# VH-VL binders against Protein RcaC (rcaC), part 39

Target 1, 117 residues: Protein RcaC (rcaC), of Microchaete diplosiphon (Fremyella diplosiphon) (q01473r527to643)
Amino acid sequence: KVMILDDDQDWLRTLPTLLKPWGFKVTTLADPQQFWTVLQAVTPDALVLDVNMPQINGFELCQLLRSDPHWQRLPVLFLSVLTDPTTQNQAFAVGGDDYLCKPVKGVELANRILRRL
Short names: E, the ipSAE of ESMFold2; O, the ipSAE of OpenDDE; V2, 0.75 times the mean of E and O plus 0.25 times the DockQ between their complexes.

## First folded at step 17 (VH-VL; framework fv_ifabotuzumab)

Design x5 (from w6 with light chain T53S Q89L; at its last look DockQ between E and O 0.94; V2 from the best seeds 0.00; counts 0 for: pae E 2.7 > 2)
Fold by OpenDDE, look of step 17:
Structure x5 (fold): chain C 117 residues (1-117), chain A 120 residues (1-120), chain B 107 residues (1-107)
Amino acid sequence: as target 1 above (117 residues)
Amino acid sequence: QVQLVQSGAEVKKPGASVKVSCKASGYTFTGYYMNWVRQAPGQGLEWMGDINPNYGGTNYDEKFEGRVTMTRDTSISTAYMELSRLRSDDTAVYYCAREGYWTPDAFDIWGQGTTVTVSS
Amino acid sequence: DIQMTQSPSFLSASVGDRVTITCRASQGIRNYLAWYQQKPEKAPKRLIYAASSLQSGVPSRFSGSGSGTEFTLTISSLQPEDFATYYCLQYYSYPYTFGQGTKLEIK
């Protein structure tokens, strides 16, 4: 089970289709304010986070996850349009397990998720 | 015209490093992954890894992990593959090949190949 | 890793013959299978991708079929320029892996 949080509806439509060949059960979420509710309901094996989102960004959410005893070990993969090294380093600094950039091919995203499970 | 042009032949000694370049033209460099494939003399094709030129993310075959480094310079639409601690069985023709993001289309354009010879 | 077993390794045929090369994957790869043609001292050339999609500019005598674990490349009527080595490639999972190749020689 993979949960994807991204405020971009185009990506939320694309990513499940992109990952379909690899048999993931994908749950998508566009509203970061519903993050914890959906997270607890779905209990994903991995989380794919966008970085730039309204209200709260992906880095902030990752830090919250890492501070939660129940979710601190959840694999978190960032998927962002931001390509600069500083942002990439920040992703790992906040506890992200991986960082990928949009666009991404399915095999890479799938492989990176599987490696963390 | 879409094409990949690779650097010239290399002759190296065991233990040395080699860095092969692959310059892309005729298309948006960051719009495709760049793959590296090698072929030892008289042998088949062997995938080494790929790089997403957008941000430099790489995926290596574990066989080469720790010995191969794939990089890119987007300013000149050039991908690089460096292989270190060379051995005689690294002697091969090394190819770069592009791969799209979205469709399962694999490698559609190849470089002309770079011959790397490793010998004492 | 996914192993790709190509068959046969060597094939002798005549111009005009129908030729079939098979590729078997050690596990399911959906349609993430490509076929390449390579001539001596040249880079490989893509013939088929996504198991059955014909590369633009490739003659229609070439066709690909299959899904899952069994795939075939067919040349309906062999032409002189088709004598070469052919490789299948799975790109369903890392590491990408090639078949060992099929050398198609003139009989």
Scores: ipSAE 0.909, ipTM 0.958, lowest interface PAE 0.5, mean pLDDT 96
Fold by ESMFold2, look of step 17:
Structure x5 (fold): chain C 117 residues (1-117), chain A 120 residues (1-120), chain B 107 residues (1-107)
Amino acid sequence: as target 1 above (117 residues)
Amino acid sequence: QVQLVQSGAEVKKPGASVKVSCKASGYTFTGYYMNWVRQAPGQGLEWMGDINPNYGGTNYDEKFEGRVTMTRDTSISTAYMELSRLRSDDTAVYYCAREGYWTPDAFDIWGQGTTVTVSS
Amino acid sequence: DIQMTQSPSFLSASVGDRVTITCRASQGIRNYLAWYQQKPEKAPKRLIYAASSLQSGVPSRFSGSGSGTEFTLTISSLQPEDFATYYCLQYYSYPYTFGQGTKLEIK
């Protein structure tokens, strides 16, 4: 199972299609306010997380996950339009397991998720 | 119009390094992955790795991990492959090849190849 | 790693022949299979992608078929310019892997 949180509707439509050839079960979420409810309902094996979202960013959510004894070991991969090294360093500093940039080909995204499962 | 032009032939001693360049023209360089493929004389094709030139992320075949480095300079639309600790069996033609993000197209455009000869 | 096995490794054929080259994957690769033609001292040229999609500008005598683990390149009527080495490529899983090649020569 893979859960994807991204407020960009185009990416939420694209990412499940990119991953389908590799057989992932994908749950998408646009609204970070619903994050904990959906996380608990889905219990995913990995989380793909956008960085820039309104109200709360992906780094803040990752920090909360890492402070929660139940979720602190959940693999978190960031997928972002931001290409700068400072953002990548911050992603790992908050406990992210990987960082990729959009656009991404399906085989690369699938490979990175599989390496964390 | 779409073209990949590689650097010239190289002759190297065992233990040295080689850096091959691949200059792109006629398309948006950061819009496609760049792959590196080599071919030893009279042999088949061997994929070495790829790079997403937008941010520099790479994937290497495990056979080359620790010896290969793929980089790019987006200001001059150029990808690079550096292979270190060369051995005689690294003698090959090295190709760059472009790959799209979205459709399952594989490599549509190849560079002309760069011959690297490793000998005493 | 996904191993790609081509057969035959070598073909001898005449102009006008119908030839087939097969490529077998050690694991399912869906339709993530391309066919390349390579002439001596030249870079490979893509003939087929997505198992069966013909590259623009490639003659219609070339066709590809198959999915999953078994794939076929067919040349319906061999022409003099078709004598070359042919490679399949899987691009479904890292590392990408080529078949060992099929050298097609004139009888």
Scores: ipSAE 0.466, ipTM 0.850, lowest interface PAE 2.7, mean pLDDT 90
ESMFold2 (binder alone), look of step 17: mean pLDDT 93; pTM 0.957

Design x6 (from w6 with light chain T53S Q89L Y91H; at its last look DockQ between E and O 0.93; V2 from the best seeds 0.00; counts 0 for: pae E 2.8 > 2)
Fold by ESMFold2, look of step 17:
Structure x6 (fold): chain C 117 residues (1-117), chain A 120 residues (1-120), chain B 107 residues (1-107)
Amino acid sequence: as target 1 above (117 residues)
Amino acid sequence: QVQLVQSGAEVKKPGASVKVSCKASGYTFTGYYMNWVRQAPGQGLEWMGDINPNYGGTNYDEKFEGRVTMTRDTSISTAYMELSRLRSDDTAVYYCAREGYWTPDAFDIWGQGTTVTVSS
Amino acid sequence: DIQMTQSPSFLSASVGDRVTITCRASQGIRNYLAWYQQKPEKAPKRLIYAASSLQSGVPSRFSGSGSGTEFTLTISSLQPEDFATYYCLQHYSYPYTFGQGTKLEIK
């Protein structure tokens, strides 16, 4: 099970189809306000997070996950349009397990997710 | 015209390093992954790894892990492959080849190849 | 790693013949298979992608078929310019792997 949180509807449509050939069961979410409810309902094996979202960014969510005993071990992979090294380093500093940039080919994203499961 | 132009032939001694360049033209360099493939004399094709030119993320065949480094310079639309601690069985033609992000297209455009000869 | 077994390794044929080259994957790769033609001292050229899609500019005498683990490249009427070495490539799983090649020679 993979959960994807991203406020860009084009990417939310693209990512499930990109991963489909590798057999992932994907749940998508656009609204960060529903994050905790959907997270508990789905109980994913890995989380793909965008960094820049309205109201709360992905780094803040990752920090909250790492402080929660139930979710602190959940693999978190960031997927962002931001390519600068400072943002990438911050992703690992807040406890992210991987950082990839859009666009990404399906075999690479699938491989990165599988290595964390 | 879409093309990939590689650096010239190299002759190296065992233990040295080689860095092959691959300059892209006629397309948006960051719109495609770059792959590196080699071919020893009289032998088949061997995939070495790839790089996402947007941020520099790489994937290497484990056979080359620790000896290969793939990089790029987006300002001049150029990818690089560096192979260190060369052995005589690294003698080969080294190709770059581009790959799209979204479809099962594989490699559509190849560089002309760079011959690397490793001998003492 | 996914092994690609290509057969035959060598094929001797005459102009006008119909030839078939096969690749078998050790695991399912869906349609993530491409066919390449390589002439001496030249880079490979893509003939077929997605197992069965013909590259633009490639003659229609070339066709590809298959899915999963078994794939074929067919040349319906061999021409003089078709004598070359042919490779399949799987790009479904890292590391990407090629078949060992089929050298198509004049008989």
Scores: ipSAE 0.458, ipTM 0.850, lowest interface PAE 2.8, mean pLDDT 90
Fold by OpenDDE, look of step 17:
Structure x6 (fold): chain C 117 residues (1-117), chain A 120 residues (1-120), chain B 107 residues (1-107)
Amino acid sequence: as target 1 above (117 residues)
Amino acid sequence: QVQLVQSGAEVKKPGASVKVSCKASGYTFTGYYMNWVRQAPGQGLEWMGDINPNYGGTNYDEKFEGRVTMTRDTSISTAYMELSRLRSDDTAVYYCAREGYWTPDAFDIWGQGTTVTVSS
Amino acid sequence: DIQMTQSPSFLSASVGDRVTITCRASQGIRNYLAWYQQKPEKAPKRLIYAASSLQSGVPSRFSGSGSGTEFTLTISSLQPEDFATYYCLQHYSYPYTFGQGTKLEIK
């Protein structure tokens, strides 16, 4: 089970289709305000986070996850349009397990998720 | 015209490093992954790894992990593959090949190949 | 890793013959299978992608079929320029892996 949080509806439509060949059960979420509710309901094996989101960004959410005893070890993969090294380094600094940039091919995203499970 | 042009032949000694370049033209460099494939004399094709030129993310075959480094310079639409600690069995023709993001189309355009010879 | 078993390794045929090359994957790869043709001292050339899609500019005598674990490349009527080495490629999972190749030579 993979949960994807991204405020971009186009990516939320694309990513499940992109990951379909690899048999992932994907749950998508566009509203970061519903993150914890959906997270607890779905209990994903991995989380794919966008970075730039309204009200709360992906880095902040990752830090919250890492401070929560129940979700501290949840694999978190960032998927962002931001390509600069500083942002990439920040992703790991906040506890992200991986960082990929949009666009991404399915085999890479799938592989990176599987490696963390 | 879409094409990949690779650097010239290399002759190296064991233990040395080689860096092969692949310059892309005729298309948006960051719009495709760049793959590296080698072929030893008289042998088949062997995938080494790929790089997403958009941000430099790489995926290597474990066989080459720790010995191969794939990079890119987007300003000149050029991908690089560096192989270190060379051995005689690294002697091969090395190819770059582009791969799209979306469809399962794999490599549609190839470089002309770079011959790397490793010998004492 | 996914192993790609290509058969036959060597094939002798005549112009006009129908030729079939098979590629078997050690596990399911959906349609993430491509076929390449390589001539001596040249880079490989893509013939088929997505298991059955014909590359633009490739003669219609070439066709690909299959899904999952069994794939075939067919040349309906062999032409002189078709004598070469052919490779299948799976790109369903890392590392990408090629078949060992099929050398098609003139009988």
Scores: ipSAE 0.911, ipTM 0.959, lowest interface PAE 0.5, mean pLDDT 96
ESMFold2 (binder alone), look of step 17: mean pLDDT 93; pTM 0.957

Design x7 (from w6 with light chain A34G T53S; at its last look DockQ between E and O 0.92; V2 from the best seeds 0.00; counts 0 for: pae E 3.7 > 2)
Fold by ESMFold2, look of step 17:
Structure x7 (fold): chain C 117 residues (1-117), chain A 120 residues (1-120), chain B 107 residues (1-107)
Amino acid sequence: as target 1 above (117 residues)
Amino acid sequence: QVQLVQSGAEVKKPGASVKVSCKASGYTFTGYYMNWVRQAPGQGLEWMGDINPNYGGTNYDEKFEGRVTMTRDTSISTAYMELSRLRSDDTAVYYCAREGYWTPDAFDIWGQGTTVTVSS
Amino acid sequence: DIQMTQSPSFLSASVGDRVTITCRASQGIRNYLGWYQQKPEKAPKRLIYAASSLQSGVPSRFSGSGSGTEFTLTISSLQPEDFATYYCQQYYSYPYTFGQGTKLEIK
């Protein structure tokens, strides 16, 4: 199971299709306010997070996950339009397991998720 | 139209390194992955790895891990493949080839190839 | 790794013949298969992608079929320019792998 949190509706439509050939069951979420409710209901094997979300960014959510004994080992992969090295380094500093930039081909995203499962 | 133009042939000694360039034109360079494939004389095609030129992320075949580095310079639409600690069995033609990411396209455009000869 | 096995490795045929080349994957790759033509001292040229989709500008005598683990490239009426080496390639899983090639020669 893969959960995706991204406020970009185009990406929420695209990512399930991109991953379908590799047999992932994908749950998408646009609203960060629903994050914990959906996380608990889905119990995903991996989480794909956007960085830029207005209310709470993906780095903040990752920090919260790493502080929670129940979720502290959940694989977190960031998927972002931001290409700068400083942002990428911060992703790992907050406990992210991987950082990818949009756009990404399905085989690479699938491979990165599978390596973390 | 869409074109990939590679750097010229190289002759190297064992233990040296080689850096092959691949200049793209006629398309948005950062919108396609760049792959590197080699072909030893009289042999088939061997995939070495790819790079997402938008941010520089790479994937290498394990047999080249530690010896290959793929990079790019987006300001001149150019990808690079560097192979270090060369051996005689690295003698081959090295190709760059582009790959799309939205549809399953395979490698639609190839560079002309760069011959690398490793000899003492 | 996914192994790609082509058959035959060598094929002799005459202009006008219909020929087929088979490619078998060691595990399922859905339709993530390409076919390439390579002439001596030239870069490979893509003929087919997604197992059966013909590259724009490739003659319609070329066609591809198959899915999963078994795939076929067909040339319906050989022309003099079709004598070359043909490779299949999977791009479903890293590392990407090619078949060993099929050399198509004049009989």
Scores: ipSAE 0.354, ipTM 0.818, lowest interface PAE 3.7, mean pLDDT 89
Fold by OpenDDE, look of step 17:
Structure x7 (fold): chain C 117 residues (1-117), chain A 120 residues (1-120), chain B 107 residues (1-107)
Amino acid sequence: as target 1 above (117 residues)
Amino acid sequence: QVQLVQSGAEVKKPGASVKVSCKASGYTFTGYYMNWVRQAPGQGLEWMGDINPNYGGTNYDEKFEGRVTMTRDTSISTAYMELSRLRSDDTAVYYCAREGYWTPDAFDIWGQGTTVTVSS
Amino acid sequence: DIQMTQSPSFLSASVGDRVTITCRASQGIRNYLGWYQQKPEKAPKRLIYAASSLQSGVPSRFSGSGSGTEFTLTISSLQPEDFATYYCQQYYSYPYTFGQGTKLEIK
């Protein structure tokens, strides 16, 4: 089970289709304010986070996860349009397990998720 | 015309490093992954890894992990593959090949290949 | 890793013959299968992608079929320029892997 949080509806439509060949059960979420509710309901094996989102960004959410005893070990993969090294380093600094940039091919995203499970 | 042009032949000694370049033209460099494939004399094709030129993310075959480094310079649409701690069995023709993002389309464009010879 | 096994490794045929090369994957790869043609001292050339999609500019005598674990490349009527080595490749999972190749020689 993979949960994807991204405020971009185009990506939320694309990513499940992109990951379908690899048998993932994907749950998508566009509203970061519903993050914890959906997270607890779905109990994903991995989380794919966008970075730039309204209200709260992906880095902030990752830090919250890492501070939660129940979710601190959840694999978190960032998937962002931001390509600069500083942002990439920040992703790992906040506890992200991986960082990928949009666009991404399915086999890479799938492989990176599987490696963290 | 879409093409990949690789650097010239290399002759190296065991233990040395080699860096092969692959310059892309005729298309948006960051719009495709760049793969590296080698072929030892008289042998088949062996995938080494790929790089997403958009941000430099790489995926290596574990066989080469720690010994191969794939990079790119987007300003000149050039991908690089560096292989260190060379051994005689690294002697091969090394190819770069592009791969799209969205469709399962494999490698549609290949470089002409770079011969790397490792010998004492 | 996914192993790709081609059959046969060597094939002798005549111009005009119908030729079939098979590729078996050690596990399911959906349609993430490509076929390449390579001539001596040349880079491989993509013939088929997505198991059955013909590369633009490739003669229609070439066709690909299959899904899952069994795939075939067919040349309906062999031409002189078709004598070469052919490789299948899976790109369903890392590491990408190739078949060992099929050398098609003139009989």
Scores: ipSAE 0.892, ipTM 0.952, lowest interface PAE 0.5, mean pLDDT 96
ESMFold2 (binder alone), look of step 17: mean pLDDT 94; pTM 0.963

## First folded at step 18 (VH-VL; framework fv_ifabotuzumab)

Design y1 (from x5 with light chain Y91D S93N; at its last look DockQ between E and O 0.43; V2 from the best seeds 0.00; counts 0 for: pae E 6.6 > 2)
Fold by OpenDDE, look of step 18:
Structure y1 (fold): chain C 117 residues (1-117), chain A 120 residues (1-120), chain B 107 residues (1-107)
Amino acid sequence: as target 1 above (117 residues)
Amino acid sequence: QVQLVQSGAEVKKPGASVKVSCKASGYTFTGYYMNWVRQAPGQGLEWMGDINPNYGGTNYDEKFEGRVTMTRDTSISTAYMELSRLRSDDTAVYYCAREGYWTPDAFDIWGQGTTVTVSS
Amino acid sequence: DIQMTQSPSFLSASVGDRVTITCRASQGIRNYLAWYQQKPEKAPKRLIYAASSLQSGVPSRFSGSGSGTEFTLTISSLQPEDFATYYCLQDYNYPYTFGQGTKLEIK
C-alpha cells in the first residue's frame, strides 16, 4: 500500500496510473489537513510526499512523522518539481528516505519505493 | 526539429576512460529521460542505463555498476556517459536515446552514435 | 532480469511477403514492448511502442501485437527498404533488455 499526498490534482491522477503496473495499491490525498486521518485509516507501507503544499509543506510533515513513535519508520519518498540541490539535501535532512523529481517514470518510482519496503 | 547529436569517435587504451556527450535540441531537455545503449561490432543492442535530467537520478544496468557514470548539464541540454576501466570488449558504438516519462514509450529519438574503440 | 527471446534470428523473404517476428519475454511485461528497425551503420529507429502503437511516420504495413509474454511484429507486405535488423525492447522493468535481433534478408 502506497499513500500519495500532493496538492496537484494532475499528479494525483497520473501517479496511480504510473504505479499500477507494479501492483501497488495507491491511496491519493490532495488536502494536507486530512493527512493524519487518512494515514491512520490507510496505514500505508510507504508515503510519496510532495514538498510544496498549502498550510504545511512536505518537509514539515516528514518531521512530524519522524517524531511519531508509530510512524517514525515509515518510508518517505519526496516527489517534487523542485530540482535544486538545496531542496534535495533538505529532504534528507528532515528524514526523507528518497527524493525524486517530476516528471518521473513509473518504473523508477516503483523501484525506488520497493527498495524502501 | 528534435535531435540528439553525439560527440565524435574515440580511441582509447585499456584501463582508460571515455566520456561521450549527447546534446539535445528541439525539445525540453529535462522533460525526458536520457538512455544510453551500446552495440558491439556485429552484435545486438545493450541497454546501459538512464538518467533523469531533472535531478540527475540514474539507473544503471548492474553489469556496468561501478564503471559507468551518467551525468547531465541542463544549461546546455547535454547528457554525458563516462565509462572507466575500459577493456577491449567495450569497443562498440554508443548511442544516447530519449525516453518520455509517460510509459510505455521506450526510445523515440536516437543520437547518431559514437564509436569507441579500445585497443592496445 | 527479464530475458527477451526473438525468433527467428534470421529470416529470408521476398518483396511483397508477409513477415512476422516474435518476441517472448521471460515474465509478464504487460504492453511495455517496443520494436526497432536498424539498418547498417545507422541508429535504431522506433517502429512500434506500447506493443501496438505505431510510431508517427512509420508505414502502416508495420504493426505490433501481443501482451504479457508474447509479442509479434508484422510487416504485411515487405518493401525493399524493409530489409534490416529488427529488435524488440522491454521497458517494463530495469534493466531494460533487448531481444537478440532478427536479421531480415532478401531471398
Scores: ipSAE 0.871, ipTM 0.947, lowest interface PAE 0.6, mean pLDDT 96
Fold by ESMFold2, look of step 18:
Structure y1 (fold): chain C 117 residues (1-117), chain A 120 residues (1-120), chain B 107 residues (1-107)
Amino acid sequence: as target 1 above (117 residues)
Amino acid sequence: QVQLVQSGAEVKKPGASVKVSCKASGYTFTGYYMNWVRQAPGQGLEWMGDINPNYGGTNYDEKFEGRVTMTRDTSISTAYMELSRLRSDDTAVYYCAREGYWTPDAFDIWGQGTTVTVSS
Amino acid sequence: DIQMTQSPSFLSASVGDRVTITCRASQGIRNYLAWYQQKPEKAPKRLIYAASSLQSGVPSRFSGSGSGTEFTLTISSLQPEDFATYYCLQDYNYPYTFGQGTKLEIK
């Protein structure tokens, strides 16, 4: 199971078709305020998390996950248009497991998720 | 109109380098991987590698590793492929091809091709 | 590397014939298979992606089928403009690989 939190509506509409051939079940979420409710309901095996979202920073969510005994081992992969090394280093500093720069191919995203499971 | 326009034909001597350009228009250049594919006269298609034009990361077929460099200039929406230490068997038509952003759509838009001839 | 093997390499047919071209992958590639048409002196044109999805603007006489390791391109009734070379491409894993091609010529 893969859960994706991203405010990019076009990405969220097309992502299940990208990952379905690889056998992933994908839950998408655009609204970070619903994050904890959906996370608990889905109990995903990996989380793909956008960095810049309205209302909440993806790095902040990752820090909260790492402080929670139930979720502290959940693989977190960041997905962002940002390419600067400072942002990438911040992603790992907050406990992220990977950082992917958009655009990303289906084969690249799927392989990155698989390596973290 | 979405299109890829490549630089003109080139004639090179063995040992030289060639740099082919591919100018994109009609879409967001940084949103799509750019691939390079070549075709020797009378032969099939051969994938060489790709570049993520947003951050410049590349993937090359092993047989070109060390001889190929793919770059881009986002200010003019142009991708480049440079092949060094040319041999006669590098004579081919070289294509750039756009790959889809979020789907496994393969290559939907191709440049017109650039003929590179390597001869003494 | 994933080897893509097309069959036949050469095919002679008449206008109106039904034609099939097969592409086999050396390992499973799910539905990550595209079909291209190439005419002399032209860049390839995508006909089908994701094994069976028709590219917008491609005539419905073209169809693709298969998954895993074996894939088929079918032209239900050949037209004069369909005489070309056809290639499959896997975009499942690096390096991306093409089949050797199938040249479809007029009888």
Scores: ipSAE 0.027, ipTM 0.681, lowest interface PAE 6.6, mean pLDDT 87
ESMFold2 (binder alone), look of step 18: mean pLDDT 93; pTM 0.954

